# Designs tried in a protein design chat: VH-VL binders against GMP synthase [glutamine-hydrolyzing] subunit A (guaAA). Part 16

Target 1, 190 residues: GMP synthase [glutamine-hydrolyzing] subunit A (guaAA), of Methanobrevibacter smithii (a5uk20)
Amino acid sequence: MTILVINNKGQYNHRIQRSLQYLKIPTELVPNTLSIEEIEAKNPIGLILGGGPSIEGAGNSEEYIKHFDIPILGICLGHQLIAKAYGGQIDTSNTESYAKVEINIVNDENLFSGLAPKMEVWSSHKDEVKSIPDDFEILANSNLCDVESFKHTEKDVYGIQFHPEVHHTPKGSTIFENFYEICKKRCNND
Below, E stands for the ipSAE of ESMFold2; O stands for the ipSAE of OpenDDE; V2 stands for 0.75 times the mean of E and O plus 0.25 times the DockQ between their complexes.

## First folded at step 8 (VH-VL; framework fv_narsoplimab)

Design j4 (from g3 with heavy chain Q104T G105S S106T; at its last look DockQ between E and O 0.85; V2 from the best seeds 0.00; counts 0 for: pae E 3.1 > 2)
Fold by OpenDDE, look of step 8:
Structure j4 (fold): chain C 190 residues (1-190), chain A 124 residues (1-124), chain B 106 residues (1-106)
Amino acid sequence: as target 1 above (190 residues)
Amino acid sequence: QVTLKESGPVLVKPTETLTLTCTVSGFSLSTSGVGVSWIRQPPGKALEWLAHIYWDDDKSYRTSLKSRLTISKDTSKNQVVLTMTNMDPVDTATYYCAHSYYTTSTGYWAFDIWGQGTLVTVSS
Amino acid sequence: QPVLTQPPSLSVSPGQTASITCSGEKLGDRYAYWYQQKPGQSPVLVMYQDDKRPSGIPERFSGSNSGNTATLTISGTQAMDEADYYCQAWDFSTAVFGGGTKLTVL
């Protein structure tokens, strides 16, 4: 019943783990260099792809996205990796952000349950998803970023550009709780 | 051996600022998983958490006192400092600093080691 | 901030089992920690993450967390166990203590 946090070497990846720990969510922070088999051996009920400085340094994260049929949450770089994996477009933001941003939640089902219509988040990104891939829908946007969050229309694959793992995102814990519920439900139905 | 020791004034006048220092030994404030909290206890009353500082310099405060509290650390000096502004007699308490350390092996996200505490009296 | 509620006092005879409860909103979804405090002393961690004993804590101490109530159980209570006991949890990055329970061993 463990959610694996894939460490993509971002400055807040350890805080993802810490957040889950506070929420009594079984978790393990693992390097992004583990093989598929090594990840499988841990029998995770979900994956959280952390942020990082570059896509080039994301190791096997993209492979995890393509291989595993379990709930996946991408944060920042993880969010972008999901887009890339499914054929979306990532590019440098027109307005680079490193600040608190209010996001508009356009779909409050599942990941954003209980959080609509707006929430304050910490956004730190140079790159962003410019175009969502096919079979994805936008869950949230902001004045700074059209794709603050998206979801696969059929799969439990979520991406968020912002960082719920920092206290500058006051309701970030709810994101993790909701994701954990998604993971548990999926596990119970399989 | 992990040890913490509180130091600072034992008497503070109302409206003044309290500055307490927690000197730690046996561990580094920069070690991953390490945190230090300040906790106070008025005489004959319950423990009250005030603030926490993590190894990565992340900080958290008691909401009701956030505007009055500042926690910081100097890793090179092995010190954690708490400042509390606008002291009032109601703030009279024994103030503790406590160590927390979480690892996969230990599972500690509790205050596993405490200082002896220092009694701070707020009086005119 | 969340509130953790404890009974203010509990009395047991030596050898009996003492159960100290701690109730709070969503406490079942958080880890509970327990501290023992004797007069004039600093608190001592006696239980962490609901049911784990730190080294040096006797086996007669056990913990559980179900629903929204955490329980510290002391089996075969001894005179030395007389103390104040505080539960504690984290509301994400905020720590919260219960009001404490004075355990008297008669």
Scores: ipSAE 0.737, ipTM 0.894, lowest interface PAE 0.7, mean pLDDT 94
Fold by ESMFold2, look of step 8:
Structure j4 (fold): chain C 190 residues (1-190), chain A 124 residues (1-124), chain B 106 residues (1-106)
Amino acid sequence: as target 1 above (190 residues)
Amino acid sequence: QVTLKESGPVLVKPTETLTLTCTVSGFSLSTSGVGVSWIRQPPGKALEWLAHIYWDDDKSYRTSLKSRLTISKDTSKNQVVLTMTNMDPVDTATYYCAHSYYTTSTGYWAFDIWGQGTLVTVSS
Amino acid sequence: QPVLTQPPSLSVSPGQTASITCSGEKLGDRYAYWYQQKPGQSPVLVMYQDDKRPSGIPERFSGSNSGNTATLTISGTQAMDEADYYCQAWDFSTAVFGGGTKLTVL
C-alpha cells in the first residue's frame, strides 16, 4: 500500500519522500517519465505530484492526472499541473512568494482536518493558479494568493501551492497524514 | 571506513558560546541520504539529541534548545559545526556526533556510526 | 512533546530472556531504534526500524513495535550483554531518546 511521489525535478521532491518515511507511510519516489502501465504495476494507493521548475519538465504528470482514479495531491508545480489539466489558468503571481505565509482554511474536511482556521506555511513560487477549473472548490486562501489549495468536488484530487515538506511549515506532517487517511479510506471503499 | 571525530575536550565558562567541530572521513557530507547529528550525554544520564543536518543543508533542532543552537557544515573541510550559546553548568556532558543514512529501499535513519565523544565542562 | 519511557533497570540471569520496553504515545506509528552503550564507550546500534538487526548483531537480539510500546528482546542473555540500552524514535524531523535501561546479568 504505497503512495508514489512523482519527481518533477524540483529541489524538494526528496523531502516529500522523507516526510512520508518519517510518518511510516509506505512510499517510493519515481521518475515523471514512467508510463501509465509502469505506475499501474506498482499498485499505488495514491500519487503525490512534486514541485519542479516548469510545466514543460513535468513529463507524464498530466497524463497521470487524467488517467488515474486514485487520490492525487499536487504540491506547488503539481498543484498548477492539476489546475491546467482541468482547464484552469496559471500565470505569474502579483507578488513572488519566498516566505512564511499564514493561510486561511475555508474547508477543513479531509486534507486540512485538524488544521483550521489558520496555518503557517512556506511559500516558494513565482506562478499561481489564477482561476480554478469548474467542479473544483477552494480549500484555503491567503492575502497573497487566492488559491492556496483546492479539491475536485467529486474526485479525491487535491492541490496545495505551499510546501508541507519543509521545516518552515511546522504542521506540514499533518497534511501528509491527512492525505494518507484519504488514500486508506478510498481503499476501504470497495 | 566511515569515521567521525569531535573537537575538544574543552572547558567553557558560564554564558560563553560553545563551538564544536565534527570532522568526518569515508563519506561526503553532500552524498544523497547522508545526515549528521549532535547528541550529548551528561555524566551518568541519558542521551539527548540536539540537532541534525542533512546532505541538502536542511536542519532540525531539539525544540527546547532551538534558540541556543546552530548547526552547519563545510563540505570542503569535511566538517559539521555545532554552536551553543549561553552555556550553563547543566550543559556539562560528553558531546557526540553521529552519522545517519537512508535509501529509498531501507529508510535507514539510524545513528549507525558515532564519534568517540568529547567532554565539555562548564564551570566558573 | 514526545516522551519515550524506559524502565531504569532490569536484571536477568545468564541464559534468560531480557525484554526492555520503550513506551510512547502511538510509538508504533514511528520506527523505533535501539542502541547499546557500555561504560566509557560510544553507543552502538543494535536494532533499527523496529525489528531489523545491523550486520554483526547476534540473532538473539530481536525487536518489535506496536501500539504504544517498542520492545528489545535478548534471548539467551550473556554477560557481554550487560550495558545501558536506549530506544530512539523520530518525531517527524526531531529525534527523541528514551531514558535508558541498565541491563545487569548475574
Scores: ipSAE 0.421, ipTM 0.802, lowest interface PAE 3.1, mean pLDDT 89
ESMFold2 (binder alone), look of step 8: mean pLDDT 91; pTM 0.938

Design j5 (from g3 with heavy chain Y102W Y108T; at its last look DockQ between E and O 0.82; V2 from the best seeds 0.00; counts 0 for: pae E 2.8 > 2)
Fold by ESMFold2, look of step 8:
Structure j5 (fold): chain C 190 residues (1-190), chain A 124 residues (1-124), chain B 106 residues (1-106)
Amino acid sequence: as target 1 above (190 residues)
Amino acid sequence: QVTLKESGPVLVKPTETLTLTCTVSGFSLSTSGVGVSWIRQPPGKALEWLAHIYWDDDKSYRTSLKSRLTISKDTSKNQVVLTMTNMDPVDTATYYCAHSYWTQGSGTWAFDIWGQGTLVTVSS
Amino acid sequence: QPVLTQPPSLSVSPGQTASITCSGEKLGDRYAYWYQQKPGQSPVLVMYQDDKRPSGIPERFSGSNSGNTATLTISGTQAMDEADYYCQAWDFSTAVFGGGTKLTVL
């Protein structure tokens, strides 16, 4: 019952793994260069795509998004990769910017369960999703970013532009707990 | 050999700011997976966790005391520093620093090595 | 804030089994850690991640954690096991200690 964290080389990937471990959620941080077969061999119940500096450095992450039917959570770069993989638009920049932001939660059914109506987060402003694909719905927005979070309407695929794994996101552990519940429910279907 | 040693004043007056230093040796404060906590124990009473600092400079604090606490580190001096404002006689305690270490294949987040502790008395 | 509750004291005869409990809401969803403290000394880690024993801790120490309760078990209890015992867990990135249990061996 392992959640794999895909290391996309951002500064917080080890904090994603750390956050899961503190919650006693089985996890492994793996290179983004693992093949589909290597990921399958680990028998994961979910994937978390970590943040990173660029799409070029994301290795096989887009292939994982397109191939796997297990729950997927994309954080920062991972959020943007999901949008791109499904035909959304990304505004890219070479300047990195982060801020504490209050997001408005517009859908609290699964990933944001217990967190509505608002949440304080540490959010990235380097790249942002300008438009979401047709098969997605917005879960959260802010004054700084119209798309702080989205989900696929049919698949358990979620994106967040903010970092739940850092201290500046005080309720971030609830995001990880909610994602784990999604993974367990999907895995435990009878 | 990993060791930690607490130092600071023995006596502090009410309302003063306490500054405690934990001097570490046998490891680097920048080593991935390393953390240091401050933990206190009033005489005859239970252990109480105060704050933690990670190798990547992330920090956490006991919620009820967050407004009074600041933890920091100076890697070049091998020191972790705790500052606690508005000291009160109820803050009289032995203050410990403790090491933790974690890696993907080993390590535990346990407080596996403790300093000897330093008694801080708060009175006029 | 999560609270870890331990019985304040426990007495056992030498050779008997001591079971020290630590209770907290959904504590089994977190790792439990245990520390032994003798008078005038710093705490010493005796159990980590629920049931793992550090090097140098006798096999008579064992641990478990499920539901709302973690337990430190000392089988064949000896006089030198007499000490205060604290449980500890992480609530995300913050740590919390139990109130401690004074184990008396007589």
Scores: ipSAE 0.455, ipTM 0.811, lowest interface PAE 2.8, mean pLDDT 89
Fold by OpenDDE, look of step 8:
Structure j5 (fold): chain C 190 residues (1-190), chain A 124 residues (1-124), chain B 106 residues (1-106)
Amino acid sequence: as target 1 above (190 residues)
Amino acid sequence: QVTLKESGPVLVKPTETLTLTCTVSGFSLSTSGVGVSWIRQPPGKALEWLAHIYWDDDKSYRTSLKSRLTISKDTSKNQVVLTMTNMDPVDTATYYCAHSYWTQGSGTWAFDIWGQGTLVTVSS
Amino acid sequence: QPVLTQPPSLSVSPGQTASITCSGEKLGDRYAYWYQQKPGQSPVLVMYQDDKRPSGIPERFSGSNSGNTATLTISGTQAMDEADYYCQAWDFSTAVFGGGTKLTVL
């Protein structure tokens, strides 16, 4: 019953794990270089793809996204990797953001349960998803980014551009709690 | 051996700022998983958590006192500093610094080692 | 914001079992920690992550956490166990202590 955090070498990846542990969520931080078989052997109920400095350094993260049929949450680079994996567009933001941002939650089901209509988040990104891939829907936006969060229309695959794992996202823990519930529900139904 | 020792004034006047220093030994403040908290205890009352600072310089504060608290660290000096502004007699307490440690395998954030504490009296 | 509630006092005879409770909203979904404090001394960690004993803590100390209540149990209570006991949990990045329980060994 473990959620694996895929370390994409971002500065906050350790905080993802820390956040989960505070919430008493079984978790393990693993390198993004593990093989599919190694990930499978851990029997995860969900994957969280952490942030990172570049897509080139994301290792096997994109392969994980394509291979695993379990709940997946991408954060920052992880969010972008999900978009890439499904044919979305990623590009450099017109306004590089490293600050607190208020996001508008347009769909508060599942991941954003209990968080609507708005929440303050920490945004730290240079790149962003410019267009969502087919079979995805936007969950949140902001004045700085049209795609703060999206979800696959059928799968439990979520992306968030912002960082719920930092204190500057006061309600970030709720994101992780909601994701954990999604993971548990999926596990119980299989 | 991990040790922590609080130092600072033992007497503060109302409205003044309290500055406490926690000097640590036996571990590095930059070691992954390490954290230090300040915790106070008024005489005959319960423990009250104030602030925490992590190895990565992330910080957290008690919400009700956030505007008055600042926690920082100097890794080279092995020191954690707490400042508390606008002190009041109600802030009279023994102030402790405590070590916490997170491990990948166990994820422990217990306050496993405490300083001896320093009594700070706020009085005119 | 979160509140952890403990009984203010508890008395037990030597050799008997003492159970100190700590109640809080959704405490079962958080790890509970327990500290022992004797007069004039700093607190000492006696239980971490609900039911794990630090090195040096006797086996007569045990812990559990379910629902809204964490419990520290001391079997075969000894005179030396007389102390104040505090539960603690993390509300994400905020630590919270209970009000403390004074355990008296009669």
Scores: ipSAE 0.839, ipTM 0.920, lowest interface PAE 0.6, mean pLDDT 94
ESMFold2 (binder alone), look of step 8: mean pLDDT 91; pTM 0.941

## First folded at step 9 (VH-VL; framework fv_narsoplimab)

Design k1 (from j5 with heavy chain W102Y T103N Q104P G105Q T108Y; at its last look DockQ between E and O 0.74; V2 from the best seeds 0.00; counts 0 for: pae E 3.0 > 2)
Fold by OpenDDE, look of step 9:
Structure k1 (fold): chain C 190 residues (1-190), chain A 124 residues (1-124), chain B 106 residues (1-106)
Amino acid sequence: as target 1 above (190 residues)
Amino acid sequence: QVTLKESGPVLVKPTETLTLTCTVSGFSLSTSGVGVSWIRQPPGKALEWLAHIYWDDDKSYRTSLKSRLTISKDTSKNQVVLTMTNMDPVDTATYYCAHSYYNPQSGYWAFDIWGQGTLVTVSS
Amino acid sequence: QPVLTQPPSLSVSPGQTASITCSGEKLGDRYAYWYQQKPGQSPVLVMYQDDKRPSGIPERFSGSNSGNTATLTISGTQAMDEADYYCQAWDFSTAVFGGGTKLTVL
C-alpha cells in the first residue's frame, strides 16, 4: 500500500515524501534510475513523479509512465513527462519561473475533489505543456497557463504543473489525499 | 549524544524584538531529515509550536504568528535562531528548541530531544 | 490548523489503567505523538506514530489511533507517571499540540 515518489532531482521532491508522511500515507522516495523490475518489486499502488531541472535528467520516468497501469501523478516536470509520453507538446513558458497563481478548476472530480472552483498554488513555469495529448482532458487552467492540470480520459494518470508539496500551496495536502484515495480505490478493485 | 541549549535574553520589554539561539551538538543541521522547532509554554499553560526549520532550509511558522516570527540556521555554528518581533507580556513563556528527525530511530518527525528551555519574561 | 482536544485532567489509583484521549479533525489520518512533562522539566517523547515507543519508555505505555481520536494508555500506573501529557500531530508542515492532560496518581 505504498506510493512511490520518483525523485527527478527537483528541489521539492523530498518535500513530496515529507508531505505524504505527514498525511500518514505510506511512501518511499526512490531514484528515477531504478529498473522497471525494481519498481515492480516494491509493489506500489501509485507513482508520483517529482519535479526536476530537465527532461533529460528524468531517468526512467517516462518508461514508468508507459509501463505501469497504476495511478500516476506527475508534478511539474512529472506533469510534462506525462504529456511527452503520450504525445503532448512541451515548450518554454514566458512566465516567471516561480509564482503564486490562482488556478481555475474546471473538473473537480477525483484529484480536485473539494477544491473547486479556484485555488492558490505555487507554480514553476520554466516549461509547460502547450497542448494536451489525445485522450486527455484539462482539469485546471490559469491566466498564466492553459494546462495547469490534466488527466487521461480512461486511466488514472494525472498531471499538475504546480507544486502541492510546498507551503505556498495551502490546499496542496488535499491533492495528495485525493490521489491516495484514487490509489486505494484502484487497489481494492484489482 | 544529541543536545540542544537555548540562549538569549531572559527579560524583554514590550514592543522589542526577541532573539533566541539554539545551539545544537551531536548532530548536523544539514543532515537530511533533520529539523529543529521552537516551542513555547506560558507558565502553567500548554505547549505551543512556533516554527520549524528543516535541513534544506525550508521553514514553517505558526500561522497566527507568522508575521512576527523568523527562523534561521547557521550550520557552521550549529545554531538555530528565532526572532520574534513586537513582544508583549502575553508572550512570556519558557521557550524550547527541539530536535526532530524522520529516521525511525528518532521517531519519524517526533520531537525526540528537547532543550532545557529558557524563560523569557516580557515586562516594562 | 487543526485543534487537538484533550481532557484537562485525569485521576487514577496506583496500578490502574490510565487512558488519555486526544481528539481532532482527521486525526485518524495523521500520526499522533505523545509527550510527558513533569514539573520543572522539559517534555519527553513517550510515543511516536500512534503506537511506537521510544527506547527507554516502559512497556506499560501504549498508544492507539482510531477514528479521529488518539489514545495514550498507561497500564499499571505508577506514582512516577504523574505528569502532564500532550498529544501532537503534524498538519502538513505545521505542528499542533493538544491542550494537555494533567494525570494525577492518587
Scores: ipSAE 0.654, ipTM 0.870, lowest interface PAE 0.8, mean pLDDT 94
Fold by ESMFold2, look of step 9:
Structure k1 (fold): chain C 190 residues (1-190), chain A 124 residues (1-124), chain B 106 residues (1-106)
Amino acid sequence: as target 1 above (190 residues)
Amino acid sequence: QVTLKESGPVLVKPTETLTLTCTVSGFSLSTSGVGVSWIRQPPGKALEWLAHIYWDDDKSYRTSLKSRLTISKDTSKNQVVLTMTNMDPVDTATYYCAHSYYNPQSGYWAFDIWGQGTLVTVSS
Amino acid sequence: QPVLTQPPSLSVSPGQTASITCSGEKLGDRYAYWYQQKPGQSPVLVMYQDDKRPSGIPERFSGSNSGNTATLTISGTQAMDEADYYCQAWDFSTAVFGGGTKLTVL
């Protein structure tokens, strides 16, 4: 019933939890140092990997990506960790910067349901995914970032480079609602 | 105890910018989970939410008024400030500030304590 | 931005039950809050998170929220309950109020 938010130490992780709470979505913010067993003990229906300053500081997040078969959404750093865990390429930077951008939604089947064709988002310029892994497809792009979102073609693993949890992303709540629906659908089919 | 008090001009001319100050007591504006909203009520009409500021300095605004509103805080002065540009007689209302508190376990995300309100009249 | 619709007025006799509704699309997927406002006074929180009473609010106040409708119920209504009542919900990080219901006890 609970979506766990993995705190990767970025400035917006508490806002992810807050966003889910406003939507009546059961949630808990947890350290990225919890073991697989500690995560399992909380019986989550999905994981959200939060943003952070660096891949090196992401604790056990890559282990979570590789171990869990429940839906996973990676936000900013979490998006990049998913790409890296599956063999994609990350272009790295030493600066933290953000911009308002309009993203083009190229696939609105699940995570972006009801949001096509375009959406205003708050997006990061620190690091970006330069190439997506095999068995992934692009869901959105922008003038600033060719890979604003992707998903695994068969697993419920999603990445977004932008921040739905901030007010500069006015339709961000729909992303969280759509992810919750994905999580609930998986539970009902098991 | 937690208290809030609104202050600012009683009379504003059309096109002027309104600046309202909410002075808070009994809590810190930087306390995790704390927020302050501005809400107004035109005479004889319903409550209308305007803006909110969170302890982490995140902000939100009523969509229809976003271009006219700015909310900010000064934690050292225990003050939350609202500015509203291009005032019009239809903006005549009592303006309230209200405290909110969020705890992930309790979910106490309500406007639990309100100021007395301050009447702002916009006329030539 | 969601619209919260309340009946403009409701009249009850002392001792009767008053049920004040607040309607909005899928409102049950959000928490509902209720405020009481007497003439010349600031609003007072009387119900939060659908069905929880703040300290100091009488047990005759109760709440529910499901589907498209939240309801504030006052059982054994007293003359002192005569006031305007507003529902409120969060549309993500923005708040919305209903239009208010004038409860008259006669």
Scores: ipSAE 0.430, ipTM 0.801, lowest interface PAE 3.0, mean pLDDT 89
ESMFold2 (binder alone), look of step 9: mean pLDDT 91; pTM 0.937

Design k2 (from j5 with heavy chain T103V G107T T108Y; at its last look DockQ between E and O 0.93; V2 from the best seeds 0.00; counts 0 for: pae E 3.5 > 2)
Fold by ESMFold2, look of step 9:
Structure k2 (fold): chain C 190 residues (1-190), chain A 124 residues (1-124), chain B 106 residues (1-106)
Amino acid sequence: as target 1 above (190 residues)
Amino acid sequence: QVTLKESGPVLVKPTETLTLTCTVSGFSLSTSGVGVSWIRQPPGKALEWLAHIYWDDDKSYRTSLKSRLTISKDTSKNQVVLTMTNMDPVDTATYYCAHSYWVQGSTYWAFDIWGQGTLVTVSS
Amino acid sequence: QPVLTQPPSLSVSPGQTASITCSGEKLGDRYAYWYQQKPGQSPVLVMYQDDKRPSGIPERFSGSNSGNTATLTISGTQAMDEADYYCQAWDFSTAVFGGGTKLTVL
């Protein structure tokens, strides 16, 4: 009943693992170079795609997104990788923007359960999702970024541009708890 | 052989700023998974956690005291520093620093090694 | 901040079982830790991750944590076990201690 955290070489991947550990959620931080077969052998109930410096350094993450139908949550770079894997568009600004931002939650059915209508987050911003793929819907937006979160309409695939794993996101633990509930419900339904 | 030692003891007047230094030995403050907390205990009362600093310089604070607390570290000096502003007689306590470690086979963020504690007295 | 509630005191006779409770909302969804503190001394870790015993802690110490309650159990209680006992948990990245239980061995 493990959630695997895919280490995309960002500064905060250990904080994702730590956040899950504090919540007593079984977890393992793994390299993004593991094969599909190696991931399957761990029998995960969900994947979290961590942040990182670049899409080029994301290893096998796009293959994981395309292959697995267990719940997937992409954080920052992981959010952008999901959008890219499904044909969305990523755009780079000329400077990085880091801010504490209030996001507007427009759909609170699953990942944002109990958090609507607004949530304070730590948002990092150099690349952002400018267009989402056809089979996705927006879950949250802000003045900083029109696409703060999305989900696939059919699959349990979620993206968030902000960082729930840092102390500047005070209710970040609820995001991880909600994702774990999604993973557990999926296991119950086979 | 992990050891921690708090500076002090100290006498502080009301409204002054407290600065405490925890000198660590037997581990590096930059070791992945390492953390150090400050915890206090007023005379005859319960333990009260104040702040934590992680190896990657992430920090957390007791919510009710967040505006008064700053935790920092100097890895080259093996020191963790707590600053607490606007001291009040109610802040009189023994202050401890404590080590934690989160790796496979460790105590999973338990406060496994404590300093001896230092008395901070806030009095006119 | 979550609140961890412990009974203020507990008395047992030597050889009996002491059960010290720590109650908090959904505490079973967090790891519980226990510390022993004798007068004039720093706390000592006696239980971690709900039910794991550190090296050097006697096998008569055991722990559990489910629902809203963690319990530290000392079987065959000895005079040397007389101390204050604190539970502790992490709520995300912040730590919380219980109010402590004074264990008296009569």
Scores: ipSAE 0.303, ipTM 0.767, lowest interface PAE 3.5, mean pLDDT 89
Fold by OpenDDE, look of step 9:
Structure k2 (fold): chain C 190 residues (1-190), chain A 124 residues (1-124), chain B 106 residues (1-106)
Amino acid sequence: as target 1 above (190 residues)
Amino acid sequence: QVTLKESGPVLVKPTETLTLTCTVSGFSLSTSGVGVSWIRQPPGKALEWLAHIYWDDDKSYRTSLKSRLTISKDTSKNQVVLTMTNMDPVDTATYYCAHSYWVQGSTYWAFDIWGQGTLVTVSS
Amino acid sequence: QPVLTQPPSLSVSPGQTASITCSGEKLGDRYAYWYQQKPGQSPVLVMYQDDKRPSGIPERFSGSNSGNTATLTISGTQAMDEADYYCQAWDFSTAVFGGGTKLTVL
């Protein structure tokens, strides 16, 4: 019943784990260099892909996205990796932002349950998803970014550009709680 | 052996700023998983958490006092500092600093070691 | 801002079991911590993560947490157990203490 946090070397990856622990969610922070078999051996009920400085440093994260059929949440770089893995477009943001941003939640089911219609989040826009891949839908947008969050239309694969693990995202804990619920439901159905 | 010791003024006038220092020994403030909190206790009353600083310099504050509180650390001096502005007699309390640590197998953010506390009286 | 509620006082005879409760919204979904404080002393951690005892804490101390209530249980209560007990939890990055329970051993 553990959610694995994939460490992509972002400055907040350890805070993801910390956040989950505060929420009494079983979690383990693991390097992005673990093999598929090593990840499987841990029998995770979900994966959270952390942020990081670059896609090139993401190790096996993209392979995890492609291989595992469990709930996945990508944060920042993790969000972009999901887009990349499924054929979306990633590019440099027009405006680099490290500040609070208000996002518009256009779909408050599941991940954003209880958070609509708007949410204040900590945003770090260097790269961003410019176009969502096929079989995905947008969950949230902002004045700064059209794709603040998306999800696969059939799979429990979610991406968020912002950082729920930072205290500047006051309701970030709800994101993790909602994701945990998604993971538990999936586990109970298997 | 982990130890914490609070130091600072024991008497503060109303509207003045309180500066307390927690000097730690037996651990490094930069060690992953380490944190230090300030907690106060008015005479005969309950414990009240004030602020926390993590090894990565992340900080958190009691919401109702956030505008008055600043927590910082100097790893080279093994010190955590708390400043509280606009002191009032209602802020009279014993102030504690406490160690927390979270790694697998540890006490996970429990305040496992406390300083002796220092009584701060706010009076004209 | 979450509130943790404790009974202000509890009395037990030596050898009896003392149960100190701490109630808060969704407390069962958070870890509870317990601290013992004797007069003129600093608090001492007696329970962490709901039901784990720190080294040096007697086995007669136990903890549980479910629903909205965490409970510190002291079996075979002794005179030395007379103290104030505080529950504590984290609301994400914010720590919260209960109002404390004065345990008197008659």
Scores: ipSAE 0.830, ipTM 0.916, lowest interface PAE 0.6, mean pLDDT 94
ESMFold2 (binder alone), look of step 9: mean pLDDT 91; pTM 0.935

